# Designs tried in a protein design chat: VH-VL binders against Glycoprotein 24A (csbA). Part 22

Target 1, 102 residues: Glycoprotein 24A (csbA), of Dictyostelium discoideum (Social amoeba) (p16642)
Amino acid sequence: MVDLKITLVNEDGESTISGKGHPLPAPLIFPPIYIFRFTQYQTEGKLWDKNEFQIKSGKIEFDGEEYDIPESKGTWSKDDEENAIDVNLHLFRPPEKFFPKN
Below, E stands for the ipSAE of ESMFold2; O stands for the ipSAE of OpenDDE; V2 stands for 0.75 times the mean of E and O plus 0.25 times the DockQ between their complexes.

## First folded at step 22 (VH-VL; framework fv_burosumab)

Design Y2 (from V5 with heavy chain G104S; at its last look DockQ between E and O 0.12; V2 from the best seeds 0.00; counts 0 for: pae E 5.2 > 2, placed apart)
Fold by OpenDDE, look of step 22:
Structure Y2 (fold): chain C 102 residues (1-102), chain A 119 residues (1-119), chain B 106 residues (1-106)
Amino acid sequence: as target 1 above (102 residues)
Amino acid sequence: QVQLVQSGAEVKKPGASVKVSCKASGYTFTRYYMHWVRQAPGQGLEWMGIIDPSGGSTSNAQKFQGRVTMTRDTSTSTVYMELSSLRSEDTAVYYCARQSRYYSAFDIWGQGTMVTVSS
Amino acid sequence: AIQLTQSPSSLSASVGDRVTITCRASQGIDSALVWYQQKPGKAPKLLIYYASRLESGVPSRFSGSGSGTDFTLTISSLQPEDFATYYCQQYYNYFTFGPGTKVDIK
């Protein structure tokens, strides 16, 4: 578990989730789907008022590296048993730099 | 010296299966995707499928769905591609090619494996 | 599925010539385009990725440009070792190759 920060921009403005997170396995499709699980996190912004949202752009900061997020669809769900939150990013196009989800 | 070394040429009859190997060396095996691409004699390149770094997931071109199986052996740094129900049009040179987890270019290729399917 | 076409299918040129090869996608693929070089009996070699980024070790006479649907590979001054077949490849939606462009010596 390492520090993970996801910044997302949509019509409502900028939103972020940051804390202890890691990638989860995702279907091998192209463009990719990113799945992240956070166990300790903080959220900011209006994006999180919805379980599903459209993304215009964004970035992932993980382990000292930065990864761009192109236009995408985002979803999130809580796992109460694991006391975690899962964030799913369905990319509509390939990013400039892929996040190494595997 | 990063390289991919593939198994030798194969001659098969229609209906048979062929399994081509691709041994990687000179880099961290588990950090790269591996692709299979084939090329019929005198023809262009055709993408067949991809296997992720862990070997847990694969994705094939629709044309080969149900006929191609890709696997990885981390202990030997080897990727395998098995093509079943061979037909004459499967005659081609088959290449393995690695792809970084960060970019989708195939930067290192195997030397190719000629597979001939004839009755 | 995204289809790629290349123009021309083949061309003849002389050493020192400026060579331009075009790749066209059936739909917009942003900059998700790669160029490879292949010589007879050899595996393809990566030249350019992300439409215009030169792979390490590739001579600067090679360049790529374009975005959306139209892309170009340019060899500013053709060298003897550049006679080969060149393929474009998209990764916007899975992976597909163009049909290739053969560059022969005039």
Scores: ipSAE 0.740, ipTM 0.925, lowest interface PAE 0.7, mean pLDDT 95
Fold by ESMFold2, look of step 22:
Structure Y2 (fold): chain C 102 residues (1-102), chain A 119 residues (1-119), chain B 106 residues (1-106)
Amino acid sequence: as target 1 above (102 residues)
Amino acid sequence: QVQLVQSGAEVKKPGASVKVSCKASGYTFTRYYMHWVRQAPGQGLEWMGIIDPSGGSTSNAQKFQGRVTMTRDTSTSTVYMELSSLRSEDTAVYYCARQSRYYSAFDIWGQGTMVTVSS
Amino acid sequence: AIQLTQSPSSLSASVGDRVTITCRASQGIDSALVWYQQKPGKAPKLLIYYASRLESGVPSRFSGSGSGTDFTLTISSLQPEDFATYYCQQYYNYFTFGPGTKVDIK
């Protein structure tokens, strides 16, 4: 049972993170920054081997809807004390359909 | 019905401040960004800034940095825009406008508030 | 900041005419462009989003096209209620409006 799934494509292929995820407050800048916190998550693919990465494209799957991720730069960080991971996506251009406000 | 209702017209002297309100109804207030846009008489539209009503964070157009303050009250579903150090060129109709949930288009607009700045 | 220009600044046309309005961006903005209609004394009304998508309830005589730097709003058969000023607006990097194009019915 997956609440949120993010698929990212880079030079090393396709990578994913899925689990109990929710958006976090992000700086109000444009093109936007998406920030998600995951708990009870699983990751696949080589992208997660680095804390910083370039993203050619991707998608967010949430509640039966799909949202494109355009070319962007990403980072992730773990909070071992809270057993959580934060994924930050700095979009280089606006998507057609935006991930909605929380 | 979804609507934005703004406060009434204001007449101000140069150097004063004005605070315009925009009350939202018919939708979940905190789930939509709100913008402020103004229009001087006979002129075009000018974007002033954006507020996220859920946390109150804002981003202002560079031209208005230091002079515009946007706030909100979630208990009354109301956003406010305050413009300080008024000048005659601030004479305009001021609109609040809701950004659509999935696109960056302004799908609902308030009726506008005329602010006149004269000596 | 991304600047938008519109052409022409004003025009007059007859009922039934095909009207074309252009918007040009100072840099590429993909399809991050919106069109609004504003009638005298009224708030703007959303017509077109994402350069070419028609907003619900907008008559099908309105259409939008273009990407990159050059965009067009077309009214295929002008009606009396279409006298208005039309504005483009970009959201590629923050938000700016074009200067407007006034359409008068002859």
Scores: ipSAE 0.790, ipTM 0.932, lowest interface PAE 0.9, mean pLDDT 94
ESMFold2 (binder alone), look of step 22: mean pLDDT 94; pTM 0.956
ESMFold2, look of step 23: ipSAE 0.018; ipTM 0.697
ESMFold2 (binder alone), look of step 23: mean pLDDT 94; pTM 0.956
OpenDDE, look of step 23: ipSAE 0.528; ipTM 0.885

Design Y3 (from V5 with heavy chain S100K, light chain N93D; at its last look DockQ between E and O 0.10; V2 from the best seeds 0.00; counts 0 for: pae E 8.4 > 2, placed apart)
Fold by OpenDDE, look of step 22:
Structure Y3 (fold): chain C 102 residues (1-102), chain A 119 residues (1-119), chain B 106 residues (1-106)
Amino acid sequence: as target 1 above (102 residues)
Amino acid sequence: QVQLVQSGAEVKKPGASVKVSCKASGYTFTRYYMHWVRQAPGQGLEWMGIIDPSGGSTSNAQKFQGRVTMTRDTSTSTVYMELSSLRSEDTAVYYCARQKRYYGAFDIWGQGTMVTVSS
Amino acid sequence: AIQLTQSPSSLSASVGDRVTITCRASQGIDSALVWYQQKPGKAPKLLIYYASRLESGVPSRFSGSGSGTDFTLTISSLQPEDFATYYCQQYYDYFTFGPGTKVDIK
């Protein structure tokens, strides 16, 4: 696992999740879907009060690189057995810089 | 040094299947998406499908749904494209093409494989 | 599905000429547009990606511009080796190619 930080902006303002995370396999569609699993994470912002939310913009910081998040739909769910949280980002358009799966 | 080398020309009858290989070298095979693109004689380029770096997921153009299968062999750094139920209109040069890591552009191409379908 | 058109389908030009090729998308694709060059019997070669970014190793006489639905590939001064067919390609919604523009010698 690597340090992963996702910053999301919506009508409620800026929200973030950060911690040890990694990408999970996602359906191969275009625009892409990003799926991330976090452990030992911290969340900030009002976005996390909902399990589903709209995203105006954002960014992913992973392994020293940044990736933009365009308008998207986001969801999250907890895996209590794994003590983790999964964050799903459904992009409405392709980003400037694709987040690589591998 | 980065290159894709494809298998040789194929001649098939209608209804048969063809499997084209694309061997990658000079880069980390498991980091890049691979695409298949074909080109009928004297025609333009036609996107067929994509396979993810792990080979676990594929996506095909609707036109080829049910007829095309893409696979990857990590041990040999080879990608395969199998097209079944061949018809004469499938006669074309088939290319494998590597996708740039962060963009939807194809920066490395195989030399192409001519597939001729005739009765 | 997103359709791409190119204009013109073919053109004749002389060495030194300024050449412009247009690509139009059936809907907005932001900057998700790529340009390729293809010579007879050869695989396509990447020229421009993300609408205006020059691929490494490609001569600076090539440039791309545009966003949304209308895009342009420009060759500022055509060279002998530039006679070829040029294709645009979108990756906004899956992947599709334009029909191509053949640049012939006048």
Scores: ipSAE 0.519, ipTM 0.886, lowest interface PAE 1.0, mean pLDDT 95
Fold by ESMFold2, look of step 22:
Structure Y3 (fold): chain C 102 residues (1-102), chain A 119 residues (1-119), chain B 106 residues (1-106)
Amino acid sequence: as target 1 above (102 residues)
Amino acid sequence: QVQLVQSGAEVKKPGASVKVSCKASGYTFTRYYMHWVRQAPGQGLEWMGIIDPSGGSTSNAQKFQGRVTMTRDTSTSTVYMELSSLRSEDTAVYYCARQKRYYGAFDIWGQGTMVTVSS
Amino acid sequence: AIQLTQSPSSLSASVGDRVTITCRASQGIDSALVWYQQKPGKAPKLLIYYASRLESGVPSRFSGSGSGTDFTLTISSLQPEDFATYYCQQYYDYFTFGPGTKVDIK
């Protein structure tokens, strides 16, 4: 399985989610929301106590690639139909390294 | 409850600028992207641009690049759109619209602001 | 940029009819398609998002289907209040709207 880790910093400090997951398919140039789906995960930090959050900085690590998260915002939710957790990040600069190059 | 209220109708001459306001209420302003969409009389919808109200970052449709400026005031939960160098073809109703979470659909729309550009 | 076309451009139908409107994208857009209803003098109203998901409060006679390039909005039993223009919109690459389909009720 491919490992996915997201580290987010806000006024409450550093928070992480890591585990078995992947980004959902997305266009390279498109709306500002990118979805990262986890099927198995561990969370740390206070940010996950809210389902909506502001981000001062952060990092996404997927399949050996990294993306530095600028100031942004995000949400998370459980998708009970798919037995998954989605972390949605508002990123104006696409995380292009995470997607297959067509 | 969740609501977008826009400023009133404007009549402008060619070459002038117009600034339309859109005040949000009933939700956390900085959590949702805001869009501007216009519609000329008897015609379809045209996307103009998007603003992230938390940091003020914007992206505009290529057609309007250089003529449209979007700003926001987080203390009043208000976004603004200014269109410069007005032409008669800019006569339209201008809408602000909130983007739905997780999807690029616009779930809440302002009432629209008619901007008339006449010589 | 991604162009959307809609067919028909207009139609006339009776109360109770099944109405089908199509939207075609110039390239594949996955399920990044939205449907709106607009009545004269009013702002558009969201009907369907992510190609097939019904927005809360929208009557169940409305449904959406499709993925890739071909999408359909269906009204299963047309009602008098469904007189409107219907627009598709994509968000796969920026945002564009289709030209609209006007539905007139006989």
Scores: ipSAE 0.007, ipTM 0.639, lowest interface PAE 8.4, mean pLDDT 87
ESMFold2 (binder alone), look of step 22: mean pLDDT 95; pTM 0.966

Design Y4 (from V5 with heavy chain S59T; at its last look DockQ between E and O 0.30; V2 from the best seeds 0.00; counts 0 for: pae E 5.5 > 2)
Fold by OpenDDE, look of step 22:
Structure Y4 (fold): chain C 102 residues (1-102), chain A 119 residues (1-119), chain B 106 residues (1-106)
Amino acid sequence: as target 1 above (102 residues)
Amino acid sequence: QVQLVQSGAEVKKPGASVKVSCKASGYTFTRYYMHWVRQAPGQGLEWMGIIDPSGGSTTNAQKFQGRVTMTRDTSTSTVYMELSSLRSEDTAVYYCARQSRYYGAFDIWGQGTMVTVSS
Amino acid sequence: AIQLTQSPSSLSASVGDRVTITCRASQGIDSALVWYQQKPGKAPKLLIYYASRLESGVPSRFSGSGSGTDFTLTISSLQPEDFATYYCQQYYNYFTFGPGTKVDIK
C-alpha cells in the first residue's frame, strides 16, 4: 500500500480521497476504467455524498506520479469486511497520461 | 538504451501455433502497456492486442479473438504472444510495441519477428 | 470500430518538396491521433503524438495538425531520408492504424 490521492471536480466543486491505496485489476477497455482500493482513507467534498457521480476533470497522484482524469463517471462502494473503499472511474475519453492498471 | 528485442524468425505449418517473445530492457517493465502489431508482406500495420503492465489483463482485436494469447513474465521482463490455428494469411512480421505513458503512442518497437505459415 | 483512411495512398515527390498527408477518422477522436514513419525492413518510428506534438528527436520539418476527424502530417521540406511509408493511428477507441501513405522519390 502506498499513498494515493484522487482529486475530482464536478458540478459540486472539488472533492478528494486520500490515504493508503492501490489499483485493482480492471478489464482493458478503451477508454480505460480505473479501479482503486483505499484503506485508512480520508474524503473531502460533496462528491462522496453519492455512490455514483459525474466527473468533469481530476487527477490521480500515485507513487510520485500524476495522472489526469478526463470527463468520467465515478462510483464508489465500501467493503466493510476489508474495511476499505473501492473507487471506480470510467473515462469517457482517453487521458493524456495513462495510469498503469497493475 | 531502452529497447525491445524479439525472438527469431519462425516457420510453421497451417494449424500449428507460434509463440513470439519480446524482451524489454532499459526501463521499468511493469509500468508500461505492451502491444502486438503485425504486418503482412507489402501490407499495412494491424493491431492485434494489448496487455496491461501487470499482465493480468489482455484485450485482443476482435479478428484474433480466441486465437491470440498474450502473457508477461516480470522476472525476465518478457512479453509473449502466441497465435494458434495458424493459416497462410498469418504470414507476417510481428512487432511488440511499448505504449508511451503519455497518450496512446507506441514509442518503442521491437525489431520484428517474421512468421511464415506454409504447407 | 473506428476506421482510418489516408490520402493519398502513395505519392512521388522531390527533395525539398512540401508533402502533405491526410488521415481521416470515421468518427470524432479529438486529438487521439499518432503518426509513424516506416522504412523497408524496419519497425515503425513514432513521429507525432496527440495530433500535433513532435516526438523527441524528430526533425522540426515534420508537423501534425487537426482534430476531430481530419488530420494532416506535413513535411515542410522533404529530405532524402524521408522517403518511407507513413501511418496514422488512433487510440480514442481501442487502436487502429490507417492504411499508410507511401512517399516515393520522383
Scores: ipSAE 0.670, ipTM 0.910, lowest interface PAE 0.7, mean pLDDT 95
Fold by ESMFold2, look of step 22:
Structure Y4 (fold): chain C 102 residues (1-102), chain A 119 residues (1-119), chain B 106 residues (1-106)
Amino acid sequence: as target 1 above (102 residues)
Amino acid sequence: QVQLVQSGAEVKKPGASVKVSCKASGYTFTRYYMHWVRQAPGQGLEWMGIIDPSGGSTTNAQKFQGRVTMTRDTSTSTVYMELSSLRSEDTAVYYCARQSRYYGAFDIWGQGTMVTVSS
Amino acid sequence: AIQLTQSPSSLSASVGDRVTITCRASQGIDSALVWYQQKPGKAPKLLIYYASRLESGVPSRFSGSGSGTDFTLTISSLQPEDFATYYCQQYYNYFTFGPGTKVDIK
């Protein structure tokens, strides 16, 4: 059932979100901003207790591939009408492997 | 047919400025980051900075902060690099280079623009 | 910034030789390393990205390996057209090039 999984590590430990997720349009700013919309999702870990958080590292699992998340700042917002969550990751440096935008 | 075509060679005096253009064709200009890289005669490659053509946001290498300005014109698919307060060590070939979509590799390069700074 | 060094700075080899060029990063960069070939008077040409992935149209005699801090470009059977200078580049944090390795055919 899980199409997209993001794992984030901060000072409070490891946190995850998984579900039916897809990338949203983001400006081509360097270092990149990654924006994902999740539906039918599950969250784990304390990182999601706040709407804004610091990220030491992480990874994105999508379509059998793995994409690194370097040090970054994250935010999330909930769309109650669509029962969805948007996760925004503002990278502080370029990743080794860029997540596909197409 | 993807290509980057740069403006012609320049000869400048110390203290002047130079503005080099880089015209993109054969691809969607706003979907690829553009870089500037220089190479002094007989020397290695040196990264100068990056521009996001969609919004015009830039990041300069620390060595060039305060002296380099990168801009773009989406109507002509052209990126510009202006280097001010020129000195003799700025004599180099200046390249524009397109970053690949998914990696920090430069897959398309302009032909290079020689800038000579001399008295 | 992340410094890259290359070894050797230059070399001479015969057609058919196996040639190995190394690149070392001043800190771990995972696999965020690129190799370029540059011939005199020409712009650099992309050979290898993500440490080991061959760019389209690049001959299979070129290969890359390594991760972390130590990386290698290998030419399995040197050809006359491989006379060039080879540069590594990292993109883990900003962008940095190595100083280059000049390969002369003898």
Scores: ipSAE 0.057, ipTM 0.729, lowest interface PAE 5.5, mean pLDDT 90
ESMFold2 (binder alone), look of step 22: mean pLDDT 95; pTM 0.964

Design Y5 (from V5 with light chain A32N; at its last look DockQ between E and O 0.29; V2 from the best seeds 0.00; counts 0 for: pae E 5.1 > 2)
Fold by ESMFold2, look of step 22:
Structure Y5 (fold): chain C 102 residues (1-102), chain A 119 residues (1-119), chain B 106 residues (1-106)
Amino acid sequence: as target 1 above (102 residues)
Amino acid sequence: QVQLVQSGAEVKKPGASVKVSCKASGYTFTRYYMHWVRQAPGQGLEWMGIIDPSGGSTSNAQKFQGRVTMTRDTSTSTVYMELSSLRSEDTAVYYCARQSRYYGAFDIWGQGTMVTVSS
Amino acid sequence: AIQLTQSPSSLSASVGDRVTITCRASQGIDSNLVWYQQKPGKAPKLLIYYASRLESGVPSRFSGSGSGTDFTLTISSLQPEDFATYYCQQYYNYFTFGPGTKVDIK
């Protein structure tokens, strides 16, 4: 797990989630889904008021690296048993260092 | 210059198979998804499937599941599409197309390969 | 699968005319809509991506608009080289093409 921060911009402005993150597997669909599971998290901004959202732009920060998010869409869900949030982003290309192919 | 060059026209009998090649040049082959799209004479465009050249994983339109196989050879920057159990309605021009890096738009197309199925 | 329809299926127009072509999706697809131009015997050419973004090298007389289910391709002043068939394509969930709109010279 690593320190992970995602910043997303939509019509309501900037929203963030930060905490300890790791990837989860997802079904093979297109555009592909990349799942960021957060624990020990903190959220800010209005984007999290809805389970589904359109993303105008954003960035993902971990391990001192930054990855830009283009126009895309996403969802989120809460896992109360694990006290975790899954942020699901539909991206054609992943932030590869977070989702190593091997 | 970025381009996709496909193999030449084919004439096949019903029940046979056809394998069409698509050679990429002028860009990093493994960084872009590749698609196959066909077009029957006088008809519209029909998506057949997608291959990720990096690992070779594929996903096909349900209509072609079980009949289409896509492969690639990274050493020659070439994608292949094989369609089996051919029938007359498979007569079409078959295109390979490169997907843009971040959007689901096809920005580079091969010249097309005419496959005619008759007997 | 997401179905796309296009209207009209064909039209005749004169050089200099303003041409409008519509594409309708069977469900909301946000702005995940692409437009292509295809001339006889040629591969399709990308015109518009993300509903309204003009591909590099495409003349500014082409524009796209819409989101959700209803999308429009507009040619502000038709030129002789614009007589072609135009296809929409979605990428919200997998990939599908519209049936095409043929633009002929009047």
Scores: ipSAE 0.098, ipTM 0.770, lowest interface PAE 5.1, mean pLDDT 91
Fold by OpenDDE, look of step 22:
Structure Y5 (fold): chain C 102 residues (1-102), chain A 119 residues (1-119), chain B 106 residues (1-106)
Amino acid sequence: as target 1 above (102 residues)
Amino acid sequence: QVQLVQSGAEVKKPGASVKVSCKASGYTFTRYYMHWVRQAPGQGLEWMGIIDPSGGSTSNAQKFQGRVTMTRDTSTSTVYMELSSLRSEDTAVYYCARQSRYYGAFDIWGQGTMVTVSS
Amino acid sequence: AIQLTQSPSSLSASVGDRVTITCRASQGIDSNLVWYQQKPGKAPKLLIYYASRLESGVPSRFSGSGSGTDFTLTISSLQPEDFATYYCQQYYNYFTFGPGTKVDIK
């Protein structure tokens, strides 16, 4: 687990999730799907009021690096057993900088 | 103006290798994924693999793992596909195809390269 | 791997006919489905993307529908230049093509 912060912008404004997180395996799609699991996380913003949302832009801050998020579809779900939250980002187009594969 | 131009037809013997080129023009070469798709005579389309815009990452269909190598030359805006250990069943027209930036569709195709494998 | 099937494998139709081709995925692929047209000796041509979006320059008689596992390509009124083979393609997980549907003149 490392510090992970995801910032997302949609019609409701800017939202963020930050905490201890790591990527999970995802289907190979081009553009890719990003899946992250967070523990001990904090959320800010209105997009978390919905389980599914549209994303206009965003960024991932992970291990000192920054990765852009283009137009995307986002979803989240809680895993009560693991006391974690999973965030899924389905990119509609390739990013400028790909998040590293697992 | 956007186009992909492939190298000419090839005739190879079984066990040999073939390297097909695909030269791109009319667009920003380093911004698009490139794919290779082949089609045996009278058969359907078969996806072979993909190379990312930078050329740093490739992914191949399982069927071709260990036998296909895709590369990019940014200086010449050319993508290459090398298929080794050729077999008669590799006889096909090989296409390069650009993937759209906004969806997983192949919006621009090369004219195709016929590769014949025969003893 | 995701497999695609098409129905029918071939059909004969006349100019002016309404033609419907189906594509089925072995699992849900949302709307990540593309349709191509291919004529003999030519490279495939993109027709539809995102299951239902018409590629620029493609006649409006072509339309796509469906989501999940079942998709349909429709030619509302077949034209002479539409006799060809049509392929569906998914890009949800890797890339795979359907086996194709040949549309012949009756």
Scores: ipSAE 0.026, ipTM 0.720, lowest interface PAE 4.2, mean pLDDT 92
ESMFold2 (binder alone), look of step 22: mean pLDDT 95; pTM 0.963

